# VH-VL binders against Mucin-5B (MUC5B), part 10

Target 1, 171 residues: Mucin-5B (MUC5B), of Gallus gallus (Chicken) (q98ui9r863to1033)
Amino acid sequence: GTCTVYGNGHYMSFDGEKFDFLGDCDYILAQDFCPNNMDAGTFRIVIQNNACGKSLSICSLKITLIFESSEIRLLEGRIQEIATDPGAEKNYKVDLRGGYIVIETTQGMSFMWDQKTTVVVHVTPSFQGKVCGLCGDFDGRSRNDFTTRGQSVEMSIQEFGNSWKITSTCS
Below, E stands for the ipSAE of ESMFold2; O stands for the ipSAE of OpenDDE; V2 stands for 0.75 times the mean of E and O plus 0.25 times the DockQ between their complexes.

## First folded at step 2 (VH-VL; framework fv_fezakinumab)

Design g01 (at its last look DockQ between E and O 0.05; V2 from the best seeds 0.00; counts 0 for: pae O 8.8 > 2, grease 21.9 > 18.9, SAP .507 > .496, placed apart)
Fold by OpenDDE, look of step 2:
Structure g01 (fold): chain C 171 residues (1-171), chain A 122 residues (1-122), chain B 111 residues (1-111)
Amino acid sequence: as target 1 above (171 residues)
Amino acid sequence: QVQLVQSGAEVKKPGASVKVSCKASGYTFTDYYMHWVRQAPGQGLEWVGWINPYSGGTFYAQKFRGRVTMTRDTSISTAYMELSRLRSDDTAVYYCARDSYYEWFGDYFDYWGRGTLVTVSS
Amino acid sequence: QAVLTQPPSVSGAPGQRVTISCTGSSSNIGAYYDVHWYQQLPGTAPKLLIYGNSNRPSGVPDRFSGSKSGTSASLAITGLQAEDEADYYCQSYDSSLSGWVFGGGTQLTVL
């Protein structure tokens, strides 16, 4: 399954559902730390849209990838790798190819960023039904892709998007 | 010639906030990141954070997150650093310094302001 | 405490060669991050002295040189002059701290 973020707040879920969402908070784009995942989580992708001045246009992305023993921060075209457990083996690799930042985990998650506004998250079939966030649950049904963090299906994109805020104090 | 002109010395009480300005000239302000570095009296240099004047994007040292805010006014080529909830140990000369990108996180600071003394005392 | 370790002071007579070490770790200087050096004369702002381990900006005499090996860097000053009396700081990036870091600074005294 492939989830894509592009342009000015355009999303395509793992199941191919398209929607537009503009938020100025930190949101869970995709993760496998989900209620329906009985396995230990392996990744979390957090995305923040930075607006251009007073406009709602996205100027930049702040992206944080959280793994079991490491965190990667992507901001302004920079890559920051932080080992949260220096003694642990990394479950990912980072490559710079063709202007893209590519991050791949051993568990089958691939992240690509054009260092602008395009983010592509790919997960192997093993992640079916085990992921959640703005990208949906990758269960093959687009109808339930707007499942909130509270496990309800919302018709409002704003409610859906806001449910995936990491920080409740921001709007 | 590149020049960074900083605001004057400040005296603040603990708990207050201070906002230091850095006016850039001699180059395109939005083409270079701007760093802030401080130096306590008789001590070494400490990186505070940087701002991308073009986008307004910022990144702060972990120590200052939640307490520092960096902004810019592109119309007057001026960068600002605001530090809140001041403590005595925030007493330092605060420098703005222009970034020069070398490699991935190989940035160095090629031009410095003269510094702004911020004194925090009861 | 500074992340990068420098000797607190070094001294030399005019005309001599002095070296200032900068010791880091795999999370900063290492294989991936360059070391830069700054000179700070008394009562002044720091000035870029060396960038990219060994490059001199225009205006910096060739008697100043930098090198990097492993997790350490070194600044060498040949033909020491009285005006070289200053504080010297090394600088790099630390991935674990997600920020630029400086050495503790070395006070150079010209005897």
Scores: ipSAE 0.012, ipTM 0.587, lowest interface PAE 8.8, mean pLDDT 90
Fold by ESMFold2, look of step 2:
Structure g01 (fold): chain C 171 residues (1-171), chain A 122 residues (1-122), chain B 111 residues (1-111)
Amino acid sequence: as target 1 above (171 residues)
Amino acid sequence: QVQLVQSGAEVKKPGASVKVSCKASGYTFTDYYMHWVRQAPGQGLEWVGWINPYSGGTFYAQKFRGRVTMTRDTSISTAYMELSRLRSDDTAVYYCARDSYYEWFGDYFDYWGRGTLVTVSS
Amino acid sequence: QAVLTQPPSVSGAPGQRVTISCTGSSSNIGAYYDVHWYQQLPGTAPKLLIYGNSNRPSGVPDRFSGSKSGTSASLAITGLQAEDEADYYCQSYDSSLSGWVFGGGTQLTVL
């Protein structure tokens, strides 16, 4: 499964759903720290759109990758790696490929960033049903089906996007 | 004003241990990582490791793992580096240096101690 | 021994421009980690000179400037003065070593 973020808040989910979402906070793009995942989570990816001044256009992304023992911060083509549990072995590698910063975990998550507004997240099939966030749950659900199990009311794209907001970090 | 005050020079024999201190003042000690960097006579700078004074978590360069221990005492704003099983090639000036890990891209060393000369001689 | 490569020495006359190079690899400077520079006057501790590739801390004169391209960084000193005689070190993070790495240092002599 592949999830793509590009341009002015354009998304393609792991399940191939295309949608547009503009938010001014931090949002969970993809993670495997989900209530329906019985295994210990291995990654969380948080994004924030940086506008061009006060315009509606997005100039850059502010990205945080959180692993079990490390945090990686990405902004304006720069990387900062921070060990958060220094006793644990590093479960990822950082590389440069064709103008992309590439970060790959041993568990099968691949993150690629063009240093601007394009992000590609790829997960191996072993992650089916184990992920959540703006990239969706990788469960094969049909396009525009944001209705939760047991509810008849369909959630709008804006409600879906805002459900993944990290409210304490809003400016 | 930020200051890092280090303990005085040490002379040790091979096989001994040394513990160097670094007392911080002029800022909130637990908000910044403390790094240790050494410089052998006439040579360049070599990173030894860091301690997070808030959590007590540490990370050591591979060369020093198993021989170095970094600790802190937050009540007196002091970081420590202990190096064991000393060899003659551990003779160096040992510096403490501060970085701002919590701030985005604050991974430069903005303040340094004056250094502590450790001499290891047979 | 040093992960980042610097020339061991450079020299210049007062008023001239000198440039000190710092060459790394794809695991550090080439992986887009920031480059920082330190000045070490004789008998003293290092002092932060340039951070985040090109930023000057308060009190560092405008004649010091930094830049970064590809796997390399450069420190430029214009209007060279006698007080600039010192050792200069570049620094970056290295992902393969999971740690901070320094250049071997450059001794600047003002003629």
Scores: ipSAE 0.107, ipTM 0.704, lowest interface PAE 4.3, mean pLDDT 86
ESMFold2 (binder alone), look of step 2: mean pLDDT 93; pTM 0.944

Design g02 (from f09 with heavy chain S31D; at its last look DockQ between E and O 0.04; V2 from the best seeds 0.00; counts 0 for: pae O 10.6 > 2, placed apart)
Fold by ESMFold2, look of step 2:
Structure g02 (fold): chain C 171 residues (1-171), chain A 119 residues (1-119), chain B 111 residues (1-111)
Amino acid sequence: as target 1 above (171 residues)
Amino acid sequence: QVQLVQSGAEVKKPGASVKVSCKASGYTFTDYYMHWVRQAPGQGLEWVGWINPYSGGTFYAQKFRGRVTMTRDTSISTAYMELSRLRSDDTAVYYCARSKYTYYRFDYWGRGTLVTVSS
Amino acid sequence: QAVLTQPPSVSGAPGQRVTISCTGSSSNIGAYYDVHWYQQLPGTAPKLLIYGNSNRPSGVPDRFSGSKSGTSASLAITGLQAEDEADYYCQSYDSSLSGWVFGGGTQLTVL
């Protein structure tokens, strides 16, 4: 399944549902640290849309990827890997391809970021029903039709998005 | 049937050292981090550090660096914690606990080893 | 002083609801680190009670629940029973200490 973030706050979930969500906090985009996953989790992807400062024509995401014994922090094309156990074998690899940062785990998660606002997360079918976050649960279907519901859908979407908020300070 | 079996109670004088063991069974010993946590009488829990039994790598809380050494013997699935230059405020129950990864919960605990430091 | 702050004690009658708070900071609970809760019965080792903020391990009754908001977490126990009398600890990772931190513990008394 494939989840896409594009522009500022436009999403297509693992199940193909489109919605719009903007918030100033850190949010869980996708993870397999979920109640329905009895296995140990292997990844957590946290995003924050950067508010444009005085340079409103260029905006980017702040992204943190949390893996088994490391985290990767991404901001404005910079990659910072922080190992909590530097001697541990990593379950991921980091590459650069055509201006995209590509991060893939041995468990079948693939992450791509254009270093601005476009993110693509792909998970293999083995993750069906085992993921959660703004990208949804990859359960085959969502009851919400984000593309046809208008303002009432946006109110529900705002509550859905805020349920994945994780930072202590935000507006 | 995960089990962590710890060594028996120890009584030590100030200035001595103590080595506590934690024998693991019911799982692959090298697939999980082993943590050590202590609890002084009537007090809360205090994290001491971890060992990766696969690599032997360790990380200690700042308070214990220079006095604690964590080791393991993979042939008998046993982790060890040694605390040196003991003082009376080191009197505590010392627990081993495992986690799958460094950011993960402690899902199984040993029963604890009481270390008493008295003159 | 514990890095995470819990009330030293709480009490409740059988059948009542009690909550135990756990307050941290932006370097631990207020970041992307999960909160875990442990129950310690008198004379025993701690036991995992809640993990990942709100998940119950197998064998933990559904009357135990957890939540996290901002720099704080909360453990709720509904339908309080005499066997719930224990000490309860919250736990989080702390980036400024590069390690695990526990709350100071809360002694629950069932009246």
Scores: ipSAE 0.401, ipTM 0.782, lowest interface PAE 3.4, mean pLDDT 85
Fold by OpenDDE, look of step 2:
Structure g02 (fold): chain C 171 residues (1-171), chain A 119 residues (1-119), chain B 111 residues (1-111)
Amino acid sequence: as target 1 above (171 residues)
Amino acid sequence: QVQLVQSGAEVKKPGASVKVSCKASGYTFTDYYMHWVRQAPGQGLEWVGWINPYSGGTFYAQKFRGRVTMTRDTSISTAYMELSRLRSDDTAVYYCARSKYTYYRFDYWGRGTLVTVSS
Amino acid sequence: QAVLTQPPSVSGAPGQRVTISCTGSSSNIGAYYDVHWYQQLPGTAPKLLIYGNSNRPSGVPDRFSGSKSGTSASLAITGLQAEDEADYYCQSYDSSLSGWVFGGGTQLTVL
């Protein structure tokens, strides 16, 4: 399954559902730390939209990838890798291909970022039904892709998006 | 003891190609990125590009795109930089340099390879 | 021509303090990019001197210090010694160029 973020707050879920969402907080784009995943989680991708000056349009993205033993912070033109468990081996590799930052985990998650506003997250079939976030649950049904963090299917994109805030106090 | 051992000096004519090697030892070759930086005689340092030895992925400075090719042989922990269509202003010492992560510092350098381009 | 601006030369007497400035822009250094410094002795390859704005690798004397503020960085050398005579380069990353960038280099002469 492939989830895509592009342009000014445009999303396409793992199951191909399209929606637009503009938030000013940090949101879980995709993760496998989900109630529907009985296995141990292996990744979490957090996304934040940065406005262009005084404009409400998205100028850039702030992205944080959280793994079991490491964290990667991405800003335009910057990669920061932080070991959260110095004694553990990393479960990911980082590459740069034609201006794209590519991060691949041993468990089959691939992350691509053009260092601007385009993000592509790919997960192998082994992740079917085991992921959650703005990208949906990758269960083959686009109808339930707007499932909130509380596991409710919402019709409002705003409510759906806001449910995936990593911090409830931010607006 | 990290070491980066580079190939010997090269003399080339304009229009020719040159391939410089950099053999790494003292660390896991595929765990670090390899950069190439050149320095013309009496001038400053100029970044050429980098390669991820693990994946083979490369990224070059705009100035050198279409003219530079970076490769590696993991079996012998060696990185290569090939520069084609050589010009006189390509005359420089070419260094390989290691970095731990993308956008991080160059913690170890080779001794450099002088490439002279002259008619 | 260098993206980062350094003075072409600085000089000092033994025991004195000297500083080398490195001026960038919003597309480099700034809040998001670290500055690193390298020492290049005559006829040798550059050597990492300061990393992450102000950190010293093992083997580098504490006479060397680095700092960053805004879009500029500075290298300070106290207790100047004859062996410090070399070229010094600052280095960062430029997002607009999508590449690593260096200062023009500063030649330090010990009088």
Scores: ipSAE 0.000, ipTM 0.589, lowest interface PAE 10.6, mean pLDDT 90
ESMFold2 (binder alone), look of step 2: mean pLDDT 94; pTM 0.951

Design g03 (from f09 with heavy chain K100D R105E; at its last look DockQ between E and O 0.30; V2 from the best seeds 0.00; counts 0 for: pae E 8.4 > 2)
Fold by OpenDDE, look of step 2:
Structure g03 (fold): chain C 171 residues (1-171), chain A 119 residues (1-119), chain B 111 residues (1-111)
Amino acid sequence: as target 1 above (171 residues)
Amino acid sequence: QVQLVQSGAEVKKPGASVKVSCKASGYTFTSYYMHWVRQAPGQGLEWVGWINPYSGGTFYAQKFRGRVTMTRDTSISTAYMELSRLRSDDTAVYYCARSDYTYYEFDYWGRGTLVTVSS
Amino acid sequence: QAVLTQPPSVSGAPGQRVTISCTGSSSNIGAYYDVHWYQQLPGTAPKLLIYGNSNRPSGVPDRFSGSKSGTSASLAITGLQAEDEADYYCQSYDSSLSGWVFGGGTQLTVL
């Protein structure tokens, strides 16, 4: 499944559901730290939605990738990699390909960022039904992609999006 | 109310080992990294290594690998640093310091433990 | 032989402005990692002074300010006071070492 973020707040979930969301906080884009995932979580992608309005202006994204033993912070071409579990082996690799920052985990998640506003998250079929966030749950059904953090299906994009805030209030 | 209370001063012979403790209070012990930093008399700060109290994972500066061991006891919120095969240039004040998961700044420090290595 | 380079000493008269530089490399500071600053008064443990390049913890006067540009950082102290006499250390993360590094320290003397 492929989730895409592009332009000013345009999203396409893993199951192909499209929606627009402009937030001003940090949101869980995709993760496998989900209630119905019996496996240990392997990744979390947090995206800062800069409220640039409906203008065609390019907005900078702040992206944080959280893995088993490391955290990677991406901002304006900056790549900050910090070990969060000293001594542990990394479960990912970082590469630069054609202007994209590419991060691939051994578990089958691929992250690509054009260092602007385009983010592509790809997960292998092994992640079906095991992911959650703004990108949905990748269960093959787009109708339930707007599942909130509280595991309710929400028809309001704003309520859905806001449910995936890292914190209840933005600092 | 965050406090890091370190064990008392130590005097050791060359070749011996020393184990310094750092008891944390006033915060969730496993929610912050613990670092060890030493300072020889009249010298600057030198990072020794750090431990994730949650996982127990450690990483040491190259200079100390093979001689230093960092551990923790979560039941009593205490971190330990053991340095073996002591030599005279290991004489220093050893500090424990915590850091968070955001900026990783060392926001709280122990008062230090003087370790003197002399014949 | 500290990884980050600081001047060994700086001095100033009360009320003056002083700056302490911290020079790193491409593997530390730069565009990748933040710089923190610590103050160590004589006979005491270091105290966090600046974090995240320019942020002040609670209790730190606004006379203290930090900045970062390229592979270098700077600590500025305005309105120098007698109690500012201390050693100051910069700190960052080094990706090549996969560990934290300190500057050599700067002794500030208030004349």
Scores: ipSAE 0.071, ipTM 0.713, lowest interface PAE 2.9, mean pLDDT 91
Fold by ESMFold2, look of step 2:
Structure g03 (fold): chain C 171 residues (1-171), chain A 119 residues (1-119), chain B 111 residues (1-111)
Amino acid sequence: as target 1 above (171 residues)
Amino acid sequence: QVQLVQSGAEVKKPGASVKVSCKASGYTFTSYYMHWVRQAPGQGLEWVGWINPYSGGTFYAQKFRGRVTMTRDTSISTAYMELSRLRSDDTAVYYCARSDYTYYEFDYWGRGTLVTVSS
Amino acid sequence: QAVLTQPPSVSGAPGQRVTISCTGSSSNIGAYYDVHWYQQLPGTAPKLLIYGNSNRPSGVPDRFSGSKSGTSASLAITGLQAEDEADYYCQSYDSSLSGWVFGGGTQLTVL
């Protein structure tokens, strides 16, 4: 399964759902620290978008990847590591491929960032049903749950996106 | 409402050990890091170390390695800091403080536990 | 010696503006790690004042602001009030120590 964030807040979930969401807070893009995951979690990806004044365009992107032994922060093409367990063996590696920063875990998560606004998260099939976030739950269905509530798709999408907000302090 | 309730003041002799507790409420205990910070009388803040309550993983500032042990009991949402081979210059208020995993700011602090080391 | 350097004291009259500097090195602020600021009123625990260089948590007045440039950060306080009289600490991560570091603290006196 592949989840893509591109351009001005455009998303394609692990299950192939396309939606637009432009929030200005910190959001969980994808993680395997979910109630339905029986195994210990191995990654959490947090994304922060900033709007350009009154524009809905993304002006900057901050990405935080949280692993068992380290936190990796990505901003303005820079990689910052906070070692949360410096003695432990890392479950990830960082590489640069064709202008992309690539971060891969031993458990089968691959993260790619073009150092601007394009993010790709790939998880192997072993993650099916074990992930959650803006990228969805990878349940094998391409469903649009946002229309079942009798609300406009934009309002439902906004409520979905805000349910993954991880901080109350925005602007 | 997030709350961190620390154990009461301790008076110890040099060479003894002390174990300070920090009971968390109002949030999911295992979803945030717990730090310990000390402040000697009239002095600044000094980071002692932290624990990940989910994994139990710890890391200590070099000054305290070999003397400090941080643990937790997730069943009662409580973190502990034990400092051994106490010296008079360990006299300080010891704070627990929570941080998130995004900015790592210490957003909530306990009221502190005064540990006095005197003969 | 504190890893982050702050002036030991600053002062200002009510209504004035003061700034408190926080100077680090290439292993902390100069490596672009976030800077957080804490206010400690006499006899109390520290309280978060500014996080992520410039973000203000709910309930902190907008007369407090933070900024960061190069190896240094700055806390600005405008419209000084008597209740602002406190100690102020900056904080960052240090990659060479693999740990969190505080500035030595700045005592703000409101004249």
Scores: ipSAE 0.013, ipTM 0.610, lowest interface PAE 8.4, mean pLDDT 83
ESMFold2 (binder alone), look of step 2: mean pLDDT 94; pTM 0.952

## First folded at step 4 (VH-VL)

Design p10 (framework fv_fezakinumab)
Fold by ESMFold2-Fast, scan of step 4:
Structure p10 (fold): chain C 171 residues (1-171), chain A 122 residues (1-122), chain B 111 residues (1-111)
Amino acid sequence: as target 1 above (171 residues)
Amino acid sequence: QVQLVQSGAEVKKPGASVKVSCKASGYTFTDYYMHWVRQAPGQGLEWVGWINPYSGGTFYAQKFRGRVTMTRDTSISTAYMELSRLRSDDTAVYYCARDSYYEWFGDYFDYWGRGTLVTVSS
Amino acid sequence: QAVLTQPPSVSGAPGQRVTISCTGSSSNIGEGYDVHWYQQLPGTAPKLLIYGNSNRPSGVPDRFSGSKSGTSASLAITGLQAEDEADYYCQSYDSSLSGYVFGGGTQLTVL
């Protein structure tokens, strides 16, 4: 499945649902640390809109990727790798291809970022029903059925999006 | 080069179902959404819905929910639109059209099939 | 009962300039969604004429231009020619419908 974030808050979920959402918090884009897979979770991707200095316009995304033993933070073309378990071997690779930062894990998740506002997340079919977040649960859900963090289905995009916020990060 | 080849004209009685096909070639079928748009004789364009050929996920305009079903077969790069419980006012040319992959929203339709005339009459 | 409003017809003489308006609302053009234009010659499928408000696909003459302001968009045709006689449709996206919307179409007659 492929999930895409493009431009100013445009989304397409792993199940092909298109929606618009723009928030002022950090949001869980995609993860497999979900209710039916908590003990076997391998990744979490968090996004935040990054303003253009003095303007209210969005210039880029601030992105954090969280793995079992590492975090990668991305902002304005900068890459910061943080070992959260210094003794563990990495389960991912970082590459720079044609202006895109590409991160691939050995567990079947790949991430691509144009260093501005476009993010593409790919997961293998083994993740069906095991992922959650703004990218959806990869289980064939209807376009008008958005699953919140509390596992309810909402028609309101704002309520759906706000359910995936990290509350302490809101402006 | 991109081609969308649609099935031939159909004549149906009220209450019947019709299934129109759209065979894609010249690009990776699963990379682009496929839309269906209809046009009644002498009338304007009306969007019916889309299918994501990768997932099989669909979204239909409110007017057609409960009567339209979109499917695809990735092995032959073909999309289908089935409209059930046909009425005389469903008489129209039905087009398949490829999503531009532009902005995910506000997309345009960059390639169109030639259309399939569906006539519903007794 | 189209979501976007176009005049049903416009006319002009060869060599003249015509404009076709497309009026939306706050949930589509007014929300910032781009406007695209299609030309439909009699008996044919629609063909992309302008995308992303003002861009021309390869093969479209520069006599065709598009613009967008506020809740409206316009298609301008300069140096009008007999072959421009067709139906013209604007198209955008509507967030309240979560769907794609068309104008009612404008029939251009070259006098």
Scores: ipSAE 0.006, ipTM 0.478, lowest interface PAE 16.3, mean pLDDT 82

Design p11 (framework fv_fezakinumab)
Fold by ESMFold2-Fast, scan of step 4:
Structure p11 (fold): chain C 171 residues (1-171), chain A 122 residues (1-122), chain B 111 residues (1-111)
Amino acid sequence: as target 1 above (171 residues)
Amino acid sequence: QVQLVQSGAEVKKPGASVKVSCKASGYTFTDYYMHWVRQAPGQGLEWVGWINPYSGGTFYAQKFRGRVTMTRDTSISTAYMELSRLRSDDTAVYYCARDSYYEWFGDYFDYWGRGTLVTVSS
Amino acid sequence: QAVLTQPPSVSGAPGQRVTISCTGSSSNIGDSYDVHWYQQLPGTAPKLLIYGNSNRPSGVPDRFSGSKSGTSASLAITGLQAEDEADYYCQSYDSSLSGSVFGGGTQLTVL
């Protein structure tokens, strides 16, 4: 399945549900360490809005990708790779294609970023029902894509989004 | 109520290892990096490194690479710091401290444990 | 020594104003990384006082303020009270070290 962030806070979940959400915190976009899969986390993608100069309008995203042996930080077209287990083999590759930064893992997750506000996350069918975050749970049912971290299905987009924030000083 | 509860004081001989624990409560343990910071008696604060409890990934200050190991146990929301080949100048209070993704990896520490005194003497 | 430079001590009388400087370099404060400040009362763990150059956590009185310019930052304390007697540490991030860095600390004495 494919999850897309585009423009200023527009989302399409892995199950095809569309919604709009703008927040000023760090948010878990997608991860596989979830209540239904708590012992096997292999990735986490965190996004945060990055202001455009004086106007405080959003012109790009700050993105952190967390893997078992590496972390990647993306900001304003810059890439910082951090080895968190220097003895381990690198299990991802990074390419730049047509202005997009493309990151593919050997675990079946791929990520594309236009260095502004467009993010595309693809996961293989092996992740069905194992992911959670703003991108939803990829279970083939769009109705439960607004599942909070507390496992409730919320009708409020604001409550749904806030359940996936990971800082308390920003709201 | 966010709390970080650290293990009790330790006395070690030079050459030994020490393992300090930090049990977190009041928040989602895997959402926040855990840092370790030490303070020798009468001295300033010195950053040791961080662990990401989500992945188990770690990053250590150059000074401690090869001697420090950070781990965590998500089932009990506990982080550990083990320092090996102890010297007398490792005598210090060791703090665990929580941070977030604020400032894109140059984060601040919003909650601190009370500290664990590690004394290294012959 | 410490990566960020602070004066070792400052002093003031009750009701007065003091400032504590924190001087960095092009790889940390000068590289646009924010400065954070911690208060450490005798025998206690450090406590977050200011984050992101000038923001106060809940519970920190407005007598404490922070600022940043170029490669330096400053903590200002107005209306000094006896309970402000403590060590104060600045902290930032250093891109050349890829890690957090602290100032050497400043001991504030309230006369």
Scores: ipSAE 0.605, ipTM 0.849, lowest interface PAE 1.5, mean pLDDT 85

